# Ledger of designs, part 126: miniprotein binders against q6w4x9r395to579

Target 1, 185 residues: q6w4x9r395to579
Amino acid sequence: GHCSLEGGSFVTTFDARPYRFHGTCTYILLQSPQLPEDGALMAVYDKSGVSHSETSLVAVVYLSRQDKIVISQDEVVTNNGEAKWLPYKTRNITVFRQTSTHLQMATSFGLELVVQLRPIFQAYVTVGPQFRGQTRGLCGNFNGDTTDDFTTSMGIAEGTASLFVDSWRAGNCPAALERETDPCS

## First folded at step 11 (miniprotein)

Design ec46
Fold by OpenDDE base, second read of step 12:
Structure ec46 (fold): chain B 185 residues (1-185), chain A 82 residues (1-82)
Amino acid sequence: as target 1 above (185 residues)
Amino acid sequence: STTRLRIEFRDISEEQAKKVEEIIRFEAEKDGVDVEFEYHDGRLTVEARGSPEAIEWFLYIVRIRLWWELEGVTIYVIKVES
């Protein structure tokens, strides 16, 4: 399954459902029992301009019981608040520079993250087949059905992205604005 | 000591093979690994030689780097210690 965060406000779920939102919070992208140590992948969005529609991804965070790995738009990688030189390796996670413009977080448990640093800070999440039907968050549930991708943290399927996205906030932030838009448009 | 590594990519197009070769060659140079390539009828064979440590790192990185490129491609790895 492939989930993408592109263009500042566009998301394509594991089931290939595209949507758009504008929020300035930290959101849970991926939770799954397949992630060890209560792992979760999160996305940090912030304002990139004056208007409410000018939002962008500014960091990606992998949080577990053992690690808090943050990849920021300024190319700084930290774990538990400490800056790390690349390549950086933990027990089951490796962060390294893939290309001049891409960082990658590789894991031993079927999660891969590619972060494009320039010209736009974007993220691409890949999970193995073992994650099918066992994911939740902004990246959806990876069950092959796009119609239920907007399932909230409480297990309610929403028809629009707004309430769905808001349900996956990791903090107390303003409500997100939602618009159904093809990320390729 | 030197380790020989053989990687076979099956069901790979010529176009994909070219991309794989570029990536592998780049990583091999960084890791101090010598590589040779052979493509024939949907199969790309890579022969890699280096120290045990270099080969292990090389294989690790190559697997990761090629994740994006090799959907649908089957990979076989053979290691030979010498």
Scores: ipSAE 0.000, ipTM 0.185, lowest interface PAE 12.9, mean pLDDT 88
Fold by ESMFold2-Fast, scan of step 11:
Structure ec46 (fold): chain B 185 residues (1-185), chain A 82 residues (1-82)
Amino acid sequence: as target 1 above (185 residues)
Amino acid sequence: STTRLRIEFRDISEEQAKKVEEIIRFEAEKDGVDVEFEYHDGRLTVEARGSPEAIEWFLYIVRIRLWWELEGVTIYVIKVES
């Protein structure tokens, strides 16, 4: 399954439900028992430089008991706060420059991340079939049914994106504003 | 019915304890968990009460946020009872 973070603040879930939001926070993008060492994929959103009323993706983070890998829009890759030269390899994770404008994080556990650095910072998440029905976070639950893609951290299926997004905050942040009516409702 | 969780942080400064408390209070409110704090002699103790599902997520997200935001802070799970 494929999840995308595009155009600043647009998200398309693993079950292909599109939505958008306005928020400045770190959010849980993907959590699953299939991720080793209590791992999580997270997305950091901040204010856009051109329009301060808009927010955009500024970094993608893979965090676990052993790793704190940050890929930022400034094209810096760190692990546990230290800048890394690419290709960067751990036992289960490799980060490398796929093209002049794209970085890739490949893993041994069925997760792949492609980050577009230019012209706009965007991220694409791919997960293997073992993740089906076992994901939670901004990318949805990957169960083949879009009607429950806005399932919150408390297991409640919401009809709109704002409460869903707010439940996945990983920061002391204000509530996100819904940018527009959900196009799927 | 209601799950009770006791967690502890050891050998932390008063300023670190304040940051941990800020994180925990925010997550508790978001997750529908009730929390009480005690700080004494470098030890912060947290009592949390909520549904089993809320406590499970609360503990996970607190751990993730501590790893993300604070270096050198270790969470000890002392007791979980339902």
Scores: ipSAE 0.686, ipTM 0.856, lowest interface PAE 1.0, mean pLDDT 86

Design ec47
Fold by ESMFold2-Fast, scan of step 11:
Structure ec47 (fold): chain B 185 residues (1-185), chain A 82 residues (1-82)
Amino acid sequence: as target 1 above (185 residues)
Amino acid sequence: STTRLRIEFRDISEEQAKKVEEIIRFEAEKSGVDVEFEYHDGRLTVEARGSPEAIEWFLYIIRIRLWWELEGVTIYVIKVES
């Protein structure tokens, strides 16, 4: 299955449900028992320079008990805080330059990530059939039914994207939807 | 039903403990989990109470956030009771 993060703030889930959000945080993009060592794929969003109301993808992170691999829009790849020259290989993961504008992270466990660096930072996630019905996060549950693709971190299926997206925050960030600021007492 | 979780952080500085508490308070509020904290001699103890689903997510997300945001902090799960 394929999940895409495109056009700054657009996401298409593994079950092909498209949505948009306007949040700035680190989000759980994909978590699954199929990922080794309690791994998770995460996406970092920040304000877009093109529009004040827009957010854009600025980094993709693969995190596990052993690895903290960050691929940023600045074309820097780090693992556990240290910059790595490409191609970068671990036992189960290889990060390499696929083209002058694309990086790829290939794994031995059925996960592939391709990031477009220019002209806009975008990400494409591919998972093997073993992930079917075993994913959670912004990319949805990969169960062949789009009606429950907005399943929150608490297992509740929502009809709208806002509560779904906010449930997958992995940071002390405000809610994706703008809220009225209360004046200080 | 209510699940109770007791976790411990060892050999952490006061600054690290403050950051851990901030993360845990945020995630607890978001997940509907009730938390209580105690810090003594480099040890932070957290007692959490919530539904089984809330406690499962709470433990997962704090572990992920600690790995992402902090170094040298290990979570020890002491007790899970349902």
Scores: ipSAE 0.549, ipTM 0.817, lowest interface PAE 1.8, mean pLDDT 84

Design ec48
Fold by ESMFold2-Fast, scan of step 11:
Formats: sequence, C-alpha cells, structure tokens
Structure ec48 (fold): chain B 185 residues (1-185), chain A 83 residues (1-83)
Amino acid sequence: as target 1 above (185 residues)
Amino acid sequence: STTRLRIEFRDISEEQAKKVEEIIRFEAEKSGVDVEFEYHDGRLTVEARGSPEAIEWFLYIVRIRLWWEEFPDVTIYVIKVES
C-alpha cells in the first residue's frame, strides 16, 4: 500500500482516503507489529511562511530501539543526532539520494520511504502486503475500507480528521481543533 | 475491565522526573488513563489505571516519547500489571 504527505498538510491514507489537517507537532505516521524493535515512522509539522494558518511537513523520522533517523527539509540526514553522508547503510536500512531532489529510505522489512526535498518537502510511504490490516497512525489502518480510516490511537473510528490526527500526537502540543476553532466565537 | 500498571524510573534527578511527569500527564490525558505520581530518593513511581487497550497504547507511546525527547538512558521498569 501507498500513503502520501503532500502540499504541506495533505495526507492520503493506505486505503486512499484523502484529508487535510492543521497542527504543529510530531505525529505517529505509521506503527505496526511488522516494524522491528518497536519501530515507528513519524512526521514533524511546523508553521509554513509568515501565515499563522498554514502547516507543513518539515521532517520524517524513523525511530526504533536502534535508530533515530531524521530526514529534514534542509537535506540533512541524521541517525541518533549524528549527520550522515549518503549513501548511509545500517543492517536493515539504507538511505540514499534517488534523484537530485529525492531521497529514499529502503528497508529489509517491507517499508519504503521516498522524500521529495524541492520545491516542497513531501513524503511517500510504501508498505508490503504483510502490513495489510496491521498499521495504525496518520496513514490509516490499511484494511481496504476507507470508512474507518480515522481510527484513533484508542481504537475509536472518528468522523472527522481533527480528532483522529490529535490522537496520534507524539509531543506536548495543543490540539489542532482548539488552535483553529477557538478564536472564532 | 480496568488494568492497573505500576512503573518506576530509577536514578533520575528531580529535573528529569519533572520532564518525564509532563510527558506522562499529557499521554495519560490523551489516552483516558488516570495517573498518580510519587518522587522520592531519585525514584519516580507512576501508577496508571485504564482499559487494557488504553494501558497498552499508553506504555508504548511513553516509550516512544522518551526515545524521541532524548531520554534514551531513562529506563521504564514495569513493576506490576494487573487486570
């Protein structure tokens, strides 16, 4: 399956449900028992430009007991805080420059990440069939049914993206709904 | 049903305990988990109560947060789980 993070704040889930959210936080993008060593793929969003209403992807993170790989919009790749020259290879993960504007993280466990660096930082996640029905996070549950793609971290299917997204925060960040609706009385 | 979880952090300073407590309070509120804290002699004890599903996610996300927030040397000792 294929999940995309495009245009700053647009997401299309593995089951092809599109949504948009506003929020500045680190979010769980993908968690699955198929990821080794309690691994997770995460996405970092921050304000874009001078506008208070726009958010953009600024980094993608693969985190496990062994690795803290950060790929940032500044074209820097780090693992456990140390900058790495590309191609960078661990036992199960290789990060390399696919094109002049794209980096790729290939893994031995059925996860692939392609990051577009320019003109807009974007990410594309591909997972093998072993992940079917076994994913959770912003990319959805990969069960072939879009009606429950907004299943929260507590297993509740929500009708709106805001509550779904807020459940996947991995930071002490304000709720997206509070920040975007509270100024309007 | 309700699951009860007791975890400990050992050899942790007051400043580290305060930061860990902030992370735990946030994740507990988000997950609908009730938490109680006790800090004494470099030891932070946390008692958590919630559904089995909530406690499972709570423990996972707290570990992820600690790894991400640069507390990789802080170990979670799971002392007791009962449902």
Scores: ipSAE 0.583, ipTM 0.797, lowest interface PAE 1.4, mean pLDDT 83
Fold by OpenDDE base, second read of step 12:
Structure ec48 (fold): chain B 185 residues (1-185), chain A 83 residues (1-83)
Amino acid sequence: as target 1 above (185 residues)
Amino acid sequence: STTRLRIEFRDISEEQAKKVEEIIRFEAEKSGVDVEFEYHDGRLTVEARGSPEAIEWFLYIVRIRLWWEEFPDVTIYVIKVES
């Protein structure tokens, strides 16, 4: 399964459902029992302009009971608040520079993350087949059905992205704004 | 069925406890979990009640939220779970 965060406010789920939202919060992208130690992948969005529609991804965070790995748009990688030199390896996670513009977080448990640093900070999440039907968050549930991707943290299927996205907030942030648009536009 | 959860925060200041309480109350409301708080001399005790599924999610999201806020000197214990 492939989930993408592109263009500042576009998301494509594991089931290939595209949607757009504008929020300035931290959101859970991926939660799954397949992630060890209660692991979760999260995305941090912030304002990139003066209008409410000018939002962008500024960091990606992998959080578990042991690690808090943050990859920021300024190319700083931290674990538990400490800056780390690349390549950085801890237990079953490795963060390294893939190209001059891309960082990668590789894991031994079927999660891969590629972060594009320039010209736009973007993220690409890949999970193995063992994750099928066992994912939650903004990346959807990876069950081959796009119609139920907007399932909230409490298991309620929503028809629009706004309530869905808000349910996956990791903070007390303003409500996200939804716009149904083509992510390729 | 109803599950009862007890969370204990040790070495937590009163100010930190208030912040934790705000976070937990927010998430409890979202999750449909009833919560009660008691702070005494650097210890915050949280009693939570709800469905097994609600409690499971509640505990999960609270952990994430608290991790994000960073309370370096605070230790969190999940003391009791009753179903």
Scores: ipSAE 0.379, ipTM 0.732, lowest interface PAE 1.4, mean pLDDT 92

Design ec49
Fold by ESMFold2-Fast, scan of step 11:
Structure ec49 (fold): chain B 185 residues (1-185), chain A 82 residues (1-82)
Amino acid sequence: as target 1 above (185 residues)
Amino acid sequence: STTRLRIEFRDISEEQAKKVEEIIRFEAERSGVDVEFEYHDGRLTVEARGSPEAIEWFLYIVKIRLWYELDGVTIYVIKVES
C-alpha cells in the first residue's frame, strides 16, 4: 500500500482517503507489529512558507529501540543525533540519494520511504502486503475500507481529521486545525 | 476491567525524573489513565491504572516519546496485572 504527504499539509491514507490538517507537532505516521523493535515512522510538522499552508512537513523520523533516523527538509540525515553521509547503511535500513531531488530509505522489513526535497518537501510511504490490516497512525489502517481510516489511537473511528490527527500526536503540542480545500457536505 | 501497570526508571537525576513525569502525566491524561509517582534515590516508580486498551496505548506512546525526546533513560516494565 501507498500513503503520501504532499503540498505541505495534505495526506492520502493507504486506503486512498484524502485529508488536510495544520499542526505543529510530531505525529505517528505508521505503527505496526510488522515494524521491528516497537518501531514507528513519524512526521514532523511546523510553521510553513508553502502557499496555502499554515504548517507543513519539515522532517520524517524512523524511530525504534535502536535507531532515531531523521530526514529533514534541510537535506540533513541523522541517526541518534549524529549526521550521516549517504549512502548510509545499518543492518536493516539503507538511506541513499535516489535522484538529485529525492532521498530513499529502504528496509528489510517491507517499509520504503521516499522523500522529495525540492521544490516542496514531501514524503511517500510504501508498505508490503504483510502490513495489510496491521497499520495505525496518520496513514490509516490499510484494511481496504475508507470509512474507518480516521481511527484514533484509542480505537475510535472519528468523522473529522482534526480529532484523528490529534490522537496521533507524539509530543506536548497544540491541537491541529483542520482545513479542507474542497469540503463536500 | 482494569489493568494495573508498574514501571520504573533507575539511576536518573531529579531533572530527568521531572521530564519523565511531564511526559507521563500528559500521556496519562490523554489516554484516560490514572498515574501515581514516587521518586527516591535516583529511582522513579510509576503506577498506572486504566482499561487494558488504554494501558497498552499509554505504555507504547510513553516509550516512543522517551526514545524520541530523552537520552539515557531506560524504562523497566515491572508488572502488568489485569
Scores: ipSAE 0.659, ipTM 0.845, lowest interface PAE 1.1, mean pLDDT 86
Fold by OpenDDE base, second read of step 12:
Structure ec49 (fold): chain B 185 residues (1-185), chain A 82 residues (1-82)
Amino acid sequence: as target 1 above (185 residues)
Amino acid sequence: STTRLRIEFRDISEEQAKKVEEIIRFEAERSGVDVEFEYHDGRLTVEARGSPEAIEWFLYIVKIRLWYELDGVTIYVIKVES
């Protein structure tokens, strides 16, 4: 399954459903029992301009009981608040520079992350087949059905992205704005 | 020491194979890995040779760099240490 965060405010789920939102919060991208140590992948969005529609991804966070790995738009990688030199390796996670513009987080448990640093901070999430039907968050549920991708944290399938996205907030933030647009168009 | 790595892509179109080859060749050069390619009727075979460390790094990079090219393709990896 492939999930992408592109263009500042566009998301394509594991089931290939595209949508757009504008929010300034930390959101859960991926939560799954397949992630060890209560792991979760999260995305941090912030304002990139003066208008409410000018929002962008500014960091990606992998949070578990053991690690809090943050990859930020300024190319700083931290774990539990400490800056780390690349390549950086934990027990089952490795973060390294893939190219001059891309960082990669590789794991031993079927999660892969590529972060494009420039010109736009973007993220690409790949999960193995063992995650099928067992994911939740902004990246969807990876069950091959696009119609139920907007399932909230409470298990309610929404017709629009706004309530869906808001349900996956990791903090107390303003409500997100939505516009369902094909990120490839 | 030298490690030999074989990557086999099945159910891959000729067009996809060309893209994969370009990506892999680029990464191989950067990683210090020698590569050879063979495509035949929906199957692409890549032979890679290098130091153990180079091969491991190469494999990590290739795995993700092919992110856009993996749909519908089955990949087999055979690693031989020597």
Scores: ipSAE 0.000, ipTM 0.184, lowest interface PAE 11.6, mean pLDDT 88

Design ec5
Fold by ESMFold2-Fast, scan of step 11:
Structure ec5 (fold): chain B 185 residues (1-185), chain A 82 residues (1-82)
Amino acid sequence: as target 1 above (185 residues)
Amino acid sequence: STTRLRIEFRDISEEQAKKVEEIIRFEAEKSGVDVEFEYHDGRLTVEARGSPEAIEWFLYIVYIRLWWELEGVTIYVIKVES
């Protein structure tokens, strides 16, 4: 299954449900019992542009009991706060430059992350079939049904993206901004 | 019914305890969990009460946020009672 974080603030879940939000926080992107050492993939969003309602992806984080890997839009890769030269290898994770504009994090446990650095910072998450029905977070539950993709951290299916996204905050952050509707849009 | 969770932190400064309390209060409010804190002599004790589902998520997200945001802070004991 594939989940994408594109165009600054657009997300497409593993079940192919697209949505958009405007938030400034670290969010749980993917949590699953299939991730070793209580692992989680997280996404960091911050303000972009002049409007306070515009937000964009600024970093992707893989966190476990052993690793705190941060890949930022500044093209810096750290683990546990220390900058790393690429290719960077641990027992189960390798981070390397896939192309001049893309970094890849490959794992032994069925998770792959590709990060586009230029022209806009974006992320693409691929998970193996063992993750089917066993994921939660911004990328959805990967159960083949898009109607419950907005399942919150409390297990409640929401009709709106904002409540869904807010439930996955991993920070003392304000609620995501609702975008004002423009009569011309 | 209601599940009770007791978490203990040891060898933490008053400043670290305030940061832990801030994280826990935020997550408790978001999850509908009631929390009480006691700090004495480098020990922070947290008692949380909520539905079994709320306590399970609350404990997980608190663990994740402590690993992400704070270093040198360890959960020493956890006790869960229904």
Scores: ipSAE 0.446, ipTM 0.782, lowest interface PAE 2.4, mean pLDDT 83

Design ec6
Fold by OpenDDE base, second read of step 12:
Structure ec6 (fold): chain B 185 residues (1-185), chain A 82 residues (1-82)
Amino acid sequence: as target 1 above (185 residues)
Amino acid sequence: STTRLRIEFRDISEEQAKKVEEIIRFEAEKSGVDVEFEYHDGRLTVEARGSPEAIEWFLYIVWIRLWWELEGVTIYVIKVES
């Protein structure tokens, strides 16, 4: 399964459902029992302009009971608040520079993350087949059905992205705004 | 069967405890978990009761929702099944 965060405010789920939202919070992208130590992948969005519609991804966070790995738009990588030099390796996670503009987080448990640093901060999440039907968050449930991707944290299928996205907030933030637009536009 | 979950937050300020309580109460209500709170001298104790499945999910979501609020705080989790 492949999930992408592109263009500042566009998300494509594991089931290939695209949607757009504007929010300035931290959101759960991926939660799964397949992630060890209660791991979860999260996305941090912030203001990128003067208008409420000018929001963008500014960091990606992998959080577990053991690690808090943050990859930020300024190319700083931290674990548990400490800056780390690349390549950085933990027990089961490696973060390294893939190209001049791309960082990669590789894991031993079937999660891969590629972060494009420039010109737009974007993220690409790949999970193995063992994650099928066992994912939750903004990246959806990876079950091959796009119609139920907007399932909230409480298991309720929503018809619009706003309530869906808000349910996956990892903090107390303003409600997100949604717009049904083509990610390619 | 009912599972009892105890979460202890140590070295937590009263202000932090209030925020934690608000978040936990919200998630507990959503999950159908009963919760009780006690704060005393930098320690917040949360007692949660529910089905095993509800408690497991509750614990997880609380962990995710509180990570930014708990800098410097030590967390202890005790599960009791009966």
Scores: ipSAE 0.037, ipTM 0.266, lowest interface PAE 5.4, mean pLDDT 88
Fold by ESMFold2-Fast, scan of step 11:
Structure ec6 (fold): chain B 185 residues (1-185), chain A 82 residues (1-82)
Amino acid sequence: as target 1 above (185 residues)
Amino acid sequence: STTRLRIEFRDISEEQAKKVEEIIRFEAEKSGVDVEFEYHDGRLTVEARGSPEAIEWFLYIVWIRLWWELEGVTIYVIKVES
């Protein structure tokens, strides 16, 4: 399955449900028991003065009991706070420059992340079939049904993005403003 | 049904305990989990009560946030009862 974070604050879930929000926080993008060592993929959003979006993606984070990998819009990659030169390899994760404008994080556990650095910072998440029906977060539940893609951290399916997004905050942050113009249904 | 969770933080300063408590209060409110705190002699004890699903997510998100935002703080899960 494929999930995208594009154009500042647009998201398309694994089940192809599009939405947009206006929020300044770190959010759980993907959590699954299929990720080793209690792993999670997170997205950091902050205010942007140069985009048409009022908030934009500024970093993508893979966090587990072993790793705290941060890929930043300034093209810095860190693990556990230490800057790493690419290619960077751990036991199960390799981060490398795929093209002059793209970084890739490849894993042994069925998760792949591609980050576009220029002209706009964007992220693309791919997961293998073992993740089907076992994902949570901004990327949705990957169950083939878009009507429950806005399932909150409490297991409640919402009709709109705002409460869904707010439930996936990983920070003491204010509530996001919903910017969805073409809802699914 | 109701799950009860007891966790501890050991060898933490009063300043670290305040930050941990702030994170836990925020996540507990968001998850519908009831929490009680006790700080004594470098040890912060947290009693949490909620549905099994709420407690599972609460424990996970608290761990994620501590790992992301603070260094040198470890969660010790002492007891889980449903």
Scores: ipSAE 0.656, ipTM 0.848, lowest interface PAE 1.3, mean pLDDT 86

Design ec7
Fold by ESMFold2-Fast, scan of step 11:
Structure ec7 (fold): chain B 185 residues (1-185), chain A 82 residues (1-82)
Amino acid sequence: as target 1 above (185 residues)
Amino acid sequence: STTRLRIEFRDISEEQAKKVEEIIRFEAEKSGVDVEFEYHDGRLTVEARGSPEAIEWFLYIVLIRLWWELEGVTIYVIKVES
């Protein structure tokens, strides 16, 4: 299956459901028991004036118990906070420059990530058939049914993208979920 | 340089809450994060305190591990303040 993060704020799920969101946080893109060492793929969004979107993708993170690989729009690749020269290899993951405008993260466990650096930062996620029906996060559940692609971290299928996206927030964000917003503060 | 994290779970059984607490206690110890729990009428509230870096790592690993080991958990609020 294929999931894409394009045009600054557009997402197409593994079941080919397109949606758009506006957020300035780190979000869980993909969780699966097929990822080793409690692995997860995450997307970092920030405000953007270039893409005619309120927010855009600025980094992609692969996190496990051993590794925190960050690929940023500034073409910097780090693991556990240390900058790495490409090609960068671990036991199961290789990050390399595929073309002058694209980086690739290849893995031994059926996950591939391609990042477009220019003219706009975009990400393309490919997962093998073993992930079918075994994914959670912004890329959907990969079960062949688009009606439940907006399944929140709470296990609820939503009809709108905003509640879905907010449920997958991660990292150090200053904002709470919409229901906790105090208009007087 | 101390960050506070609050997570609220709703519509969670007492057995599920116990499992969530076990996971969170284990990961908090490994991350150097201090945690407090409150359970009342199907609501579990978790408060965690630590450095910004420790809280960020702790939140990430807890969310991953909860998904792996306990499906269908209702997370109502995740709030981070530094």
Scores: ipSAE 0.000, ipTM 0.193, lowest interface PAE 13.9, mean pLDDT 72

Design ec8
Fold by OpenDDE base, second read of step 12:
Structure ec8 (fold): chain B 185 residues (1-185), chain A 82 residues (1-82)
Amino acid sequence: as target 1 above (185 residues)
Amino acid sequence: STTRLRIEFRDISEEQAKKVEEIIRFEAEKSGVDVEFEYHDGRLTVEARGSPEAIDWFLYIVRIRLWWELEGVTIYVIKVES
């Protein structure tokens, strides 16, 4: 399964459902029992301009009982608040520079993350087949059905992205705004 | 069956404890979990009760949100199934 965060406010789920939202919070992208040590992948969004619609991805966070790995738009990589030199390796996670503009987080448990640093900060999440039907968060449930991707943290299927996205907030933030996908914006 | 969960936060300020309580109360309400709080001398204790499934999910979500909010705070969890 492949999930993408692109263009500042666009998300494509594992089931290939595209949607757009504007929020300035931290959201759970991926939660799964397949992730060890209560692991979860999260996305940090912040204001990138003056208007409410000017929001962008500014960091990606992998959080577990053991690690809090943050990859930020300024190319700083931290674990548990400490800056780390690349390549950085833990027990089952490696973060390294893939190209001049791309960082990669590789894992031993079937999660891969590629972060594009420039010209737009974007993220690409790949999970193995063992994750099928066992994922939750903004990346959806990876079951091959796009119609139920907007399932909230409480297991309720929503028709619009706003309530869905809000249910996956990792902090106390304002409600997200939903807009149609527009490749020109 | 009902599961009891005890979460203990040590070395937590009163200000942090208030934030934690707000977050936990919110998630507890969503999950259908009953919660009680006690703060004393830098220690916050949370008692939670609910179905095994509700408690498991509640604990998971709380861990994620509090990891983000409570840098430097140590969390202890005791789960009793009955």
Scores: ipSAE 0.053, ipTM 0.383, lowest interface PAE 3.5, mean pLDDT 89
Fold by ESMFold2-Fast, scan of step 11:
Structure ec8 (fold): chain B 185 residues (1-185), chain A 82 residues (1-82)
Amino acid sequence: as target 1 above (185 residues)
Amino acid sequence: STTRLRIEFRDISEEQAKKVEEIIRFEAEKSGVDVEFEYHDGRLTVEARGSPEAIDWFLYIVRIRLWWELEGVTIYVIKVES
């Protein structure tokens, strides 16, 4: 399954449910028992430099008991606070430059991340079939049903994205604006 | 049903304890978990009470945030009781 973080603050879940939000925080993108060492994939959002009212992806983080891998829009890769030269390899994770504008994080446990560095920082998450029905976070529950994609960290299915997104905050951040954030079309 | 969780942090400064309390209070409020704190002799003890599902998420997210935001802080799970 595929989840995308595009255009600053647009997300498309593993079940292909699109939504948008305006919060600035670190958020849980993906948590699953399939991730080793109590791991999580996280996204850091901050305000855009061009428009003070817009939020934008600024970093993607893979965090576990062993690793704190940060890939930032500044094209810097760190693990546990130390800058790493690419390709960077651990036992189960390799980060490398896929193209002049894309970095890839490949793993042995069925998770793949591709980040577009230019012209806009964007991220693409791919998970193997072992993750089906076993994911939580901004990327949804990967169960093949879009009607419950806004299931919060407390297990409540919401009709709007704002409460869903706020439940996945991983920071002492204010709640997002209380209105429906889904594009109406 | 109600689950009770007791966790402890050892050999931490008053400043570190304040940071841990800030994280825990925020996550407890978000998860609908009730928390009580006691700091004594370099030890911070936290008593948490909530539904089993709330306590499970609370413990997970607290651990993730500690790893993300703080260095040199270890969480000890002393007791989980339903």
Scores: ipSAE 0.661, ipTM 0.843, lowest interface PAE 1.1, mean pLDDT 85

